# VHH binders against Protein BPS1, chloroplastic (BPS1), part 6

Target 1, 306 residues: Protein BPS1, chloroplastic (BPS1), of Arabidopsis thaliana (Mouse-ear cress) (q9lmm6)
Amino acid sequence: ASSISKLVPKEKSDILTVSWMKQAMESLCETHNGIKTLITDLELPVSDWEDKWVDVYLDISVKLLDLCNAFSSELTRLNQGHLLLQFALHNLEANSPQNLSKAQSSLDSWKQHIVSKNPRIENCRAILSSLVQTLNLPKVKNSAKGKVLMRALYGVKVKTLYISGVFAAAFSGSSQNLMYLTVSNELPWAQSFMEVQNTMNAEIKNIFLSDGLTVLKELEAVASGVKKLYPAIQQGSIDPISLQPLKDSVTELSNGIDLVSKEVDCFFKILLSGRDTLLENLRSMGASTLQATSPKKAAGKNYRGF

## First folded at step 21 (VHH; from w4 with W33Y)

Design z1
Fold by ESMFold2, look of step 22:
Parts: C-alpha cells; structure tokens; sequence
Structure z1 (fold): chain B 306 residues (1-306), chain A 119 residues (1-119)
C-alpha cells in the first residue's frame, strides 16, 4: 500500500505532533533509501544515465540538503530553548521569591525564544518554491528502466516536498505557505496523494486557526502549562503538585525533539551519501575516458618535466 | 575572535573526580555569566552550572549539587568545573558557554570535552 497514506495519523489530534514529525521523517529516509535499491534492481549504473537523469537527481539532492540544514537549525534552536525551561523548573522547585523571579524571567525569555523567527526556516520557502518550479515528470524516450527511475524520483520529490512544506509551516508558525501541490495525473498514485494532501491540509489549517502560541502540539502544551503557572508565580508561591504537569510536558517535548533531530540527521546522511556516490562515479567516468585516449600521435607527447 | 577551549575530560571510574578547565579569549570574560552545559549521548543539552560575572554567586542543577563546583578566575580568563563523586549518568560532552544571564542559554560555546564515567 502507498507509503503516502501512512502519513495520515489515525487520530486528527496527532497531526503536527512531534511523534508524527518523527514518523514522517522516518518515511522520507525509507523512501530515499529505496531509490538506491531501485537503481541496483534495475541494473542501471550511473554510466548508463542520460545527462537529464543526473540533472534531476542533483537538483533534488542539493536542495533537500539545504532543507535538512534549515530543519536541524530550528531543532537546535528549540533544544537550546530547553535550557531556559530547565532553569525555570529548577527555580520553581526552589520556590523562594528570588527564585520565582528568576524562573519568571527565564519563562518570559523562553516565550520570546519560541516565537522568534529563524532566518533559515524563512529561507525554506525559497528552497521549496524552487523545487515546485522544477516539479516536472521528465519525458524518457527509449528506456523502460529510465522511465521507471524518473517516475520514482518524481514521486520521491513530491512526497519530500509535501512533508518538508508541512515542517516549514509548523516551524515558522505561518499559514501563509501551507502547500497545495498539483502533481502529474499520469501516475497511478496521484489520486491517493491528492486525497492525503486534502485530508492533512484541512486539519492543519484548523490548527493554524487556533488561538495557541504555537502550532506544534508538544510545544503548545508547554506554553499552556507556563500560562497556567503565571498566577501562582505572581502570588509568590508554587504548589509542587501544580508543577508536575509542566515538568511532564517539558520532558515529552525534549524527548520528541531529540527523536526528530535524530531522524533529520539520518535523512541528511542518506542524501549526502547518495549525492557523493553519484559525483564519485561521474569523476571515475571522466578519469576512465581520459585514460582510454591513447592514439599514436598522442604517444609522442613530451614528458612533463617543468 | 571569540574562543572557548575546554580541557580536562577523560575516562574515570564511578566515584572518581575530574577538573574541567575552559580558556577564554577574544572577549571581555568578566562581563559574562559563564555556564557548563552537557550533552549525553543521544540526548539534548542539559544545564549543569552557572556562575555570575564576579564569581560571587553560583547555581547548579539538582543532580550535581554538592558534587560539582563551578569557579572562575577573571585574571586568567578561565572557567572551571570540579567534578567529584562522578556517576555513570554524568557521562557527556561538557561545554563551556557564555551567556547574558543565569539560564544556561548561550550565544557562544566551545567544542566540548568528553567525560566518560565507566568501570
């Protein structure tokens, strides 16, 4: 069954959770690894590729590496925000007036931190727009194997574009660029993708219309817990029982961010490895071509003793 | 050029001690809160300890209080972490970091020094 349909969680409330983001990134890793397997199964080494196929692969891979860097940058920023939460919790547990003042300052800084814009995430729009502008199913003539490969790469690009667009929207907190991709109707999976996109976008749009501080659910749970604690902080004393829900939500957020970060790093490594392998094969082909040129006139070439 | 260079990490047995050092250069060291922040394998950043600008006040995460001591020498532009009674859970890369306040949030950190606590 289509891996695209697996992106729709069983519960609408699980959309834009960190758990869903981890699963989506895992799916991308599996999908991109599948291209390597497909190339092997097709017995279609790079030496048999048309230049157009190489161009398609290189265009996809370099822009996806840039997206991974942007996502990793945002995940690092959120993880650094955990320092503010950890320090705040430390001081809330100490519960003296001086400690509560430090905790409030740290929580205020955290709120400013999570709503601030990450320039690398803002740049994701440009990267995604470039990928959309080049979202074309290449016409492949006289190669059944090449046609299979190009159709697979197109599907990988569509899936990656959609998921990356959702990540960029979630990290930016902007409904502005929730993507509505249109894909080639020639492919049997096109209808399934459009159904998944419509289902996911409808719920994501509802989440963007909510009055929360952020659209990422685990992050919003922390923000809500912080908001609930402010009256007690202003009154000068924290009931330890009232602190536990915030501690739990911070732990859940931290663990989830760690898992997504791991999957983004995995995805980056898969993309980089595949790109390096292609480029190395192209260099070897060039070197082999140069080594094969040994006509009789070339055999009289002077020695390079300069 | 801002530089923070950590040293003193290594392999120790549980119950052992290590002293981490951090050499600072390229900025007015005495103007900053200084932190030790650590990252265990596969985990996010954890705040460990903070010392204010003149070293008069210090704060520690609960799990290390009584075992770790942060200190600074502004004349030598150096930050230190004395770690006693080490536990397996203290295994991490330890970062020297500078920041504007108590929180462990930083605008610059070093490359870190690995501390492994294992039999």
Amino acid sequence: as target 1 above (306 residues)
Amino acid sequence: EVQLVESGGGLVQPGGSLRLSCAASGFTFSSYYMHWVRQAPGKGLEWVATINQDGSEKDYVASVKGRFTISRDNAKKSLYLQMNSLRAEDTAVYYCARGPDWSGWFDYRGQGTLVTVSS
Scores: ipSAE 0.540, ipTM 0.842, lowest interface PAE 2.0, mean pLDDT 83
Fold by OpenDDE, fold request of step 23:
Structure z1 (fold): chain B 306 residues (1-306), chain A 119 residues (1-119)
Amino acid sequence: as target 1 above (306 residues)
Amino acid sequence: EVQLVESGGGLVQPGGSLRLSCAASGFTFSSYYMHWVRQAPGKGLEWVATINQDGSEKDYVASVKGRFTISRDNAKKSLYLQMNSLRAEDTAVYYCARGPDWSGWFDYRGQGTLVTVSS
C-alpha cells in the first residue's frame, strides 16, 4: 500500500516528468527485487511450487521484458533526437546566416523526429492488454505460503501494469495506453490503489488536453524554447544570452533520459535474472528426478561358471 | 544492405593518438554526409564531427576542435577520424553514421568501436 502511494508526486505538475519516470521505474525495480526476497523469506523453493505459479511468473516476466525493450527503444530514439538539438545549438552559437540556416534545419528535423511514431511503443497496447486479460488472483488451495506468494505477484503485476501503461501513454503521446485497472476488493490495498489510479489518471488526462508537441514536461520545455527562438533565427541574428534557456532545457532532458534509461535497464536485468533463475531451477529439478528414476544397476550376479 | 563497420578503437594513454576508420557498403557513399558520434559510459549520444559529400566542409563539436580531424575517401568508401591529444573525457564508443544532409540527422549507424583513454 505504501509503495503505491509513492507514485503520487507531491506536486501534480511533476506527473509525466523524467524525474517521476525515473522514480517510478526505480520503484518497480525495488518491488520486483522484493518478490525475490519474499520467496526466500517464505522458504518456498521452486520445487514446492505448483506448475501454475511457475506459469504465471514466466508469462508475466516475458511480457514485461518486451515492454522494457519497447521503452528502451523509445529512449534511444529520444537520444537520437538529442543529437539534432546538440547540432542546432552548435550552429546557433556560431550565429552566422549560414549557421542559423543549418540550425533551423536541425530543429525542423528534430520536431519531425519527435512527432514520429515508434512501432514498438505502439505495440505496447497489445502487450498491456494481454496482461490485463490475465489479471486475476489465482485461488491457491492447501498452501498458505503459496497464497502469500500469489497475492504478492498479483500486487506486483498491478503496479507494473499501471506504471507501464503510463509510460506507454507518455511515449506514444496517446492516452489510449493509459490503464484503468480493476483490483479485487479482497485485497487490503485495493481501495488505496484505485484512489491513486483515479487521481493520477485525472491529472494525466489533463496533460493530454494541453496544446503541446508532447506530454513529457522536459521535452515540451525544449519545444517551447525552440519556438521562442525561431523569430530570431529567421531574422538572422541571435543574442547569445537568449540561448541559455534552451541549453538548460536540452541538458535537463538529456540527463533525465539517461537516468530513465538506466532504471529501465536495471528493471530489464532484474526480470531476466529472475526468469533465468527460475528456469535453471526447473531444469535442475528435472535432472534430479531422472537420476532418481535411474534403475539401480542390478548387481550383476557374477555367474561363476561351472 | 547498408553496412557501416567501425575499427581502430583501443586503449590509449592521455595525450595519445588514434585513428578510427569506418568502412561503408551497400549504398552510394559519396552521396551522403557522414558523421561521427560517441557515447560515453552511462551517458547519451554526443555529436562529434560531420563531413559533407566531397570533404570540402567539416564541422566539429567544440570540445574536440583542433584535436580531431574528420576525413573521407570516397573511392575506398571509408570515413576516418584522426584523434590527437586524447583525454579521459574522450572515452566512449565511437559510431560512424550516415546522414542525408547537414542537419545532423542520420538514418544509419555502425556497431561502434570502443576508445578508452586511461593512464
Scores: ipSAE 0.550, ipTM 0.837, lowest interface PAE 0.9, mean pLDDT 90
Fold by ESMFold2, fold request of step 23:
Structure z1 (fold): chain B 306 residues (1-306), chain A 119 residues (1-119)
Amino acid sequence: as target 1 above (306 residues)
Amino acid sequence: EVQLVESGGGLVQPGGSLRLSCAASGFTFSSYYMHWVRQAPGKGLEWVATINQDGSEKDYVASVKGRFTISRDNAKKSLYLQMNSLRAEDTAVYYCARGPDWSGWFDYRGQGTLVTVSS
């Protein structure tokens, strides 16, 4: 968690870029994988966990999976918008009245597409609020290893909540999803986190004051390029060479979305794998102490006759 | 219940040919523009070709024009893509999709069929 300051880009213009979002999600993947390594290095198998530690892990993981699904849904929606841009560019290069009409229609549809609301993103506030309400540093008694684990999980939750809030704000176009987290002052990284949060939130709020169509830099670059071309499209003639800046912006956006999508999928898999491992260990722990009850044991009775 | 089922994908060497089919059900097939859209490994969606409702007009992305032919049979509710002179760059999952216009945007697509072009 003390590496949270690395999330602040060196230049203000890099805040709310799709490339930054890829880096942030990549950092979350590393952080969550680090918990697996920490549990191993502490020699603290799930069989030694207190019930409340299990409850904390399960609550966090299911809500984070829900957030990943929401983010993937939005990234898929944006990716489908690329079809409209590709078709528009195809027709702009042909530069005939019929082709320009098709291009204009496709660009108009793209503009409507990118400003539309995604209900799953709109619901992220509720998920995040629920996680914030349970944000606490659990008291650990009689276990130095348990104390280390719970402090690490708390830091992971804080980092993940903040980054997820930034993602939700960026995807929704609403600064109301941007959170201000208050963290325990006993943690050595707390001051660094608060400084990062203050710096990032201030810059993000400035971006929301802009008059652009969207707050994601690469997406706004495409939108601006489209806006600059509308007069020529209306007048019926486009020089194909003059399209190169828009083509570059579309390529940059497409590549960025692909990379963020890959990292969100990676994060989902890390969360799911960790959750499955915990649940399997809990099932095995119950089996070793109480004998497992399973459908096959019940079905063995069913095999006995007609 | 709208359904689009692609078939005909597989492994082929560069320069080879492959024919994709798509069986449609659960909607008025002849009322829709039909598209082939592809997705290369790790990449986003790419529009490949579109055919209008009666099959009288077709459009293709520049990279496949002259090599690929889209066609439809409204009586059989089927969409086809004949792919000739295949290149490694054509490797992708190919989706059959329906939409309201030429743009390749779709409200429904199938599960896709994998085409791999390699030496």
Scores: ipSAE 0.521, ipTM 0.829, lowest interface PAE 2.1, mean pLDDT 82
Fold by OpenDDE, fold request of step 23:
Structure z1 (fold): chain B 306 residues (1-306), chain A 119 residues (1-119)
Amino acid sequence: as target 1 above (306 residues)
Amino acid sequence: EVQLVESGGGLVQPGGSLRLSCAASGFTFSSYYMHWVRQAPGKGLEWVATINQDGSEKDYVASVKGRFTISRDNAKKSLYLQMNSLRAEDTAVYYCARGPDWSGWFDYRGQGTLVTVSS
């Protein structure tokens, strides 16, 4: 419950910032690591898992990996855009007519790049929808430890799904990816989650109603900075001092993207490691079962004749 | 199929030199601007240098100007980056990229070659 409340930034204006995204993804990393720890602490070996639990874990994890890949691809795309900005700034600093022309071309290309759609991000909706459809986890009847595990996994799934929805919405520029999840009132953290979700989604929706080029705050800052420079570029003269705000914005965006990328990669690795561990355990179990079913070669009683 | 294959990376001491090469295939090499970009560990991509189709025009990021030289051999379909006076901050994976113009846009890049500058 406490982890969900942390998703709400102190300032509403910090929603859909790269800083917030970093923190949110970091929180997911922590949450998923926590689940791994819980599994260990429960001393619930995979051999005691119901097949349904294994299936659910594998299904969820693979879909989350797909989401991570999508997010990574978008971050890479944004990073490519950063090159255009760098080149633009380089030429703007030169402040010759020829350089200004080049800079303008770079900026135009950047704008086009930023507004372009990423098919991987667009596909996130389908993945998210699939996860929502299977939001409820299997009921556990005969295992107290299993019940604890399933409850924990449910919470993690809800949190992950919500945050992923926000990411997908932010990257796609579409509010349709925002999740409105319904959590059972029987859960002690349900009310808190619902409140957070409502608060966050309301603000996010407001951001989407803005006339900006993008919903990401730092990216919008760059766009705004570029817009402000266009008249000077067209006039063929730029004051070097006037470039500083754009430089700062570009730097902030770049740094933020790097940080978010790092956290997404971390999350990817956590998921992959979890899957690999589970699969390895399953394989080892299968091997043990096969060994157990292998007929003990009748130890030939070497009747050494005493 | 378009291919760009970088080579020449390695470990070098500060102040040292390396020459990177990029072998191009699968397209008309002489029709494209070529770029070097790099990515330091944990950082985003950084533009390094650009060269026009015939090599008559070159441009560099400020941090490498005077130290790095971009060149091309259209007959060999090769792009080069001579790196002198290498610094720790030059540590990165270096990528060869093709682009249509001076905008900094590239549509294809290689797998990269790692340059490590360390004492």
Scores: ipSAE 0.567, ipTM 0.843, lowest interface PAE 0.9, mean pLDDT 90

Design z1
Fold by OpenDDE, look of step 21:
Structure z1 (fold): chain B 306 residues (1-306), chain A 119 residues (1-119)
Amino acid sequence: as target 1 above (306 residues)
Amino acid sequence: EVQLVESGGGLVQPGGSLRLSCAASGFTFSSYYMHWVRQAPGKGLEWVATINQDGSEKDYVASVKGRFTISRDNAKKSLYLQMNSLRAEDTAVYYCARGPDWSGWFDYRGQGTLVTVSS
């Protein structure tokens, strides 16, 4: 419950910032690591797992990996855009007519790049929808440990799905990816989650109603800075002091993207490791069963032929 | 198929020199601007240098100006980066990239070569 409440920033203006995104992804990393720890602490070997538990874990993990890849691809795309900004700033600092022309070309290219769609991000909707469709709390019979595990996995799924939806919405510039999840009332944290979701989604919707180029705060700051410089660029005269706000915005965006990227990579590794561990355990179980069923080759009594 | 293959990376001491090469194939090399970009550990991509089609125009990021030299051989379809007076902050994976113009845009990038500057 406490973990979910942390998703709400102290300031509403921090929603859909790279800082918030970093924190949200970091929280997912912690949450998923916590599940691994829980599994260990429960002392519930995979051999005792119901097939449905395994299937749930494997299905969720694969889809989350796909989401991570999509997010990573978008962050990479944004980083590529950053190169255009760097080059633009470089030419703006030179402050010659030729350099200003080059800078304008770079900025135009950057604008075009930023408004372009990422197919991997667009595909997130399908992945998210699939996960929502299977968002149920499995009934566990005759296993107290299993019940604990399933409840934990359900909670993790809800949290991950919601955050991923926010990311997908932010990166796509479409509110259609924003999730309105319904959580089972049987869970003590359900009410808290619903409140957080309502608060966050209300604010996010307001952001989407803005007339900006993007909903990402730091990216929009860059866009705004660029827009402000265009008249001076066209006039062929730029005050070096006037570049500082854009420089600062570009730096902030770049640093933020780097931090988010690191957390996404961390999350990817956590998911992959968890999946690999489970699969390895399943394989080992299969091997042990095969070894147990391998009839002890009866020591061929060399019946020396009469 | 467009291919860019970087080489020449390695471990070097501060103050040392290294020459990177990029072999291009699958396109008309002489028709494109070429770029070097780099990515330091845990950081985003950084523009390093640009060269026009015939090599008559070159540009560098401020931090490498006077130390690095970009060049190209269109006959060999090769791009080069001579790096002198290397610093720890130059540690990065270096990529060659193809661009259509002087905007800094590129549509293809190689796999990169690691340059480590360490004492």
Scores: ipSAE 0.480, ipTM 0.803, lowest interface PAE 1.2, mean pLDDT 90
Fold by ESMFold2, fold request of step 23:
Structure z1 (fold): chain B 306 residues (1-306), chain A 119 residues (1-119)
Amino acid sequence: as target 1 above (306 residues)
Amino acid sequence: EVQLVESGGGLVQPGGSLRLSCAASGFTFSSYYMHWVRQAPGKGLEWVATINQDGSEKDYVASVKGRFTISRDNAKKSLYLQMNSLRAEDTAVYYCARGPDWSGWFDYRGQGTLVTVSS
């Protein structure tokens, strides 16, 4: 309840900021860790779960790992773009015709880089749609503890779906991933969530109406600074004082991306640990065991350039 | 398959020196600008140095000028970074990367080698 309201920032201008994205991801980490605490407090080890409770957990976790991989891929792509900005600033400070030519080339490459599409983000639509199609509050009979668990997992799924949809919309630059979730009115938090969603979606749609290069505020601030500086670059003379706003926005973007990346990595680890534990418990119960679906093993650590 | 393999990282005291090496394979090494790019713990990528295709021109980020020297040996398909007068702020994973120009942008990089500078 109160954690949901914290997703709405005090100022509407803070919607779709990298700072907000960090806070949203922190909230997801807390929420998913809370499920582990709830299971312990209910004294409901996975070995006591009904099949439908296992299905709910598995349905959430594997698709969320795929979303995390997509988000991390986009954050890595944006981080690599910082090299182009750093080199451009290096040359703008030198302020000679040769250096300004190098800076212009680097800024042109950066602009092309930030508007290019990331195929992994484009695939988030299918993942999110699949999760929305299965968004239902399971009916639980003859288990008070099971009812508590299923209601908690439903809330976790709703919150995660909404936040992931906002992330996918922000990274893709397309409102197609911004969804409107309808939730069971049986739950005490449903009204609070619907009000948060209404407030956030209205502001996000307004942001998508802008003519900016991107909808992510810190990235757009850099893009705006680059655009404003372009005439001076082409004239061959840069006032050093006029560089400071761009430098500040680049630093703000870089720091923000670092913090969001850390939180996405944390969330991935929480999801992976929970999934591995569930699969191991199912294996000890005599189920077939294949943990090849672990995203860390499949993802590898090698980068391939864009 | 393009391959860049860094080596030479380790723990060193402030003021010390290290020499990083990068072995390249699977592409025409002499056709690319080569870069050293680093990533401090919890931070994003930082461009460190670039060398052009024949090694005749080099550029460095201001914080390492005078302390670091980039070089290449096209016959051995190898890139090097000599790091002298190391400081705590040089602590990072150092990546060997190839690219089309001076910018530090890369289409491929290696797995990196860790350099830790502490007392």
Scores: ipSAE 0.456, ipTM 0.798, lowest interface PAE 2.6, mean pLDDT 82
Fold by ESMFold2, fold request of step 23:
Structure z1 (fold): chain B 306 residues (1-306), chain A 119 residues (1-119)
Amino acid sequence: as target 1 above (306 residues)
Amino acid sequence: EVQLVESGGGLVQPGGSLRLSCAASGFTFSSYYMHWVRQAPGKGLEWVATINQDGSEKDYVASVKGRFTISRDNAKKSLYLQMNSLRAEDTAVYYCARGPDWSGWFDYRGQGTLVTVSS
């Protein structure tokens, strides 16, 4: 419960920054790794899992991998946009009429590039909808350990779905991907989640109503700097001092995108590793029940799950 | 199928030289601006150099100007980058890319070739 409240930044203006997005992905990585620790603490190896629990794991992981691929695709697209900004700055520093013409053309192309649709991001709504459709708390009979695990997995799914919806909305520039999740009222964290969701959604919708080119703060800072520079470009003379704010915002954006990309890649690897470990354990348990294996081989592996 | 295949990367000491090549196929090579872009470990893409369709005009990022030379051979459908006076900061995967204009933006790039300047 306290981890979900940490999603609300101290300053409302920090919502939908790439820095916040990095922190949100770090939180997801921590949350998913925590399931491994819980499985160990419960002494509930994958070999003891009911088929329903395995289905919860597999349903979550495959669709989340698809979302990560979509997010990585968009971050790569935004990174490619930096080539247009780098070339524009190169020409603005040279400051001849022909260089200023090239810079203006490159900046125009950059603006068109950042508002372009990414088909993989546009598909995120369908993926998220399918995950929400199966968002339920499985019934667990006469297994206190199983009940704890399934409640934890449900919480992980809710947190991951909400954050992924925010990412999809931010990358698409459309509040259509912004989710309102309803959760089981029997869980102690449910009220806290609903309060966080209401707070975050209100601020995010306010950002979508603004007159900016984009909803990502660092990207909008670059767009604003470009807009302010256009009159000087058309006048044919650029004061070198006037370029520094744009250069700073481009650097900040580039660094932020790099950091978010690393965290998305980290999250992808955590999901993939957990899924592979689960599938390997299931195949190994099948092989062990059909054929004897050495105790060292079987006993030397801890079971890992998503 | 559009294909761009880079080669010529490797390990080189600071101050050394290296020549990268890119073989193009599956499109009208002479109709495109060609670029070299690079990606240092853990970083985003950086524009390095661009050459226009007939090779008459070239442009370079400031950090490599005077050290790197871009060239093309339209008859061989090949793009080249001669890199001299290499520095540790030049360590990156170098991509051959095609695009519609002078900017480093591209619609196709190769798999890249790694250049490591060891020091």
Scores: ipSAE 0.538, ipTM 0.840, lowest interface PAE 2.1, mean pLDDT 82
Fold by OpenDDE, look of step 22:
Structure z1 (fold): chain B 306 residues (1-306), chain A 119 residues (1-119)
Amino acid sequence: as target 1 above (306 residues)
Amino acid sequence: EVQLVESGGGLVQPGGSLRLSCAASGFTFSSYYMHWVRQAPGKGLEWVATINQDGSEKDYVASVKGRFTISRDNAKKSLYLQMNSLRAEDTAVYYCARGPDWSGWFDYRGQGTLVTVSS
């Protein structure tokens, strides 16, 4: 419950910032690591897992990896855009008519780049939808530990889906990716989650209603900065002082993107590691079963016939 | 298939020199602007240098100006970056990138070569 509440930033204006995104992804990393710890603490070996739990985990983990890849691709795309901005700023600093022309071209290219759609991000909706369809609290019979684990996994799934939905919405610039998850009322944290979701989603929707080029605050700041410079560029003279706000915004965006990227990579690794561990355990179990079924070759008593 | 393969990276001491090469294939090399970009550990991509189609025009990020030289050999379909007076801050993976114009846009980049400047 406390983990979910942390998703709400202190300031509403921090929603859909790269800083928030970093924190959110970091929180996912922590949450997923926590599950690993829980599994260890519960002393519930994979051998004791129901096949359905294993299958669910494997399916979810693959889909989450796909989401991570999509997010990583978008961050890479944004980073490429950053190069255009760097080049633009370089030319703006030169402040010659030719350089200003080049700068304008770079900025135009950047605008076009930013508004372009990423197919991988667009595909997130399908992935998220698939995950939501299977968002059920598993019924566990005859295993108290299993019940605890399944509840925990359910919570992690809910949190992961919601945050991933927000990321997908932010990156796509479409609120259609925003999730409205229904959580079982049997869970003590359900109400808290719903409140957080409602609060966050309301604010996110408001952001989407804005006339900005993008919903990411830092990216929008860059866009705004660029917009403000266009008149001067067209006039053929730029005050160096006037470039500083854009420089700062570009730097902030770049740094933020890098931080988010690191967290996404971390999350990817966590998921991959978890999956690998599970698969390794499954293989080991299979090998043990095969060894158990291998008939002990009856040691032929060599009756030395005297 | 478009390919850009960087080489020439390695470990060098501060003040040292390296020459990076990029071998291009799968496209008309002489028709494209070429760029060097770099990514330092934990940092984003940074533009380093650009060269036009025939090499008559070159541009550099301010931090490398006077130290780095971009060049190309269209006959060999190769891009080069001569790096002199290397500094610790030049430590990065260096990428060769193809672009259509002076906008700084590139549509393809190589896998990169690591340059480490350390004492």
Scores: ipSAE 0.347, ipTM 0.751, lowest interface PAE 1.6, mean pLDDT 89

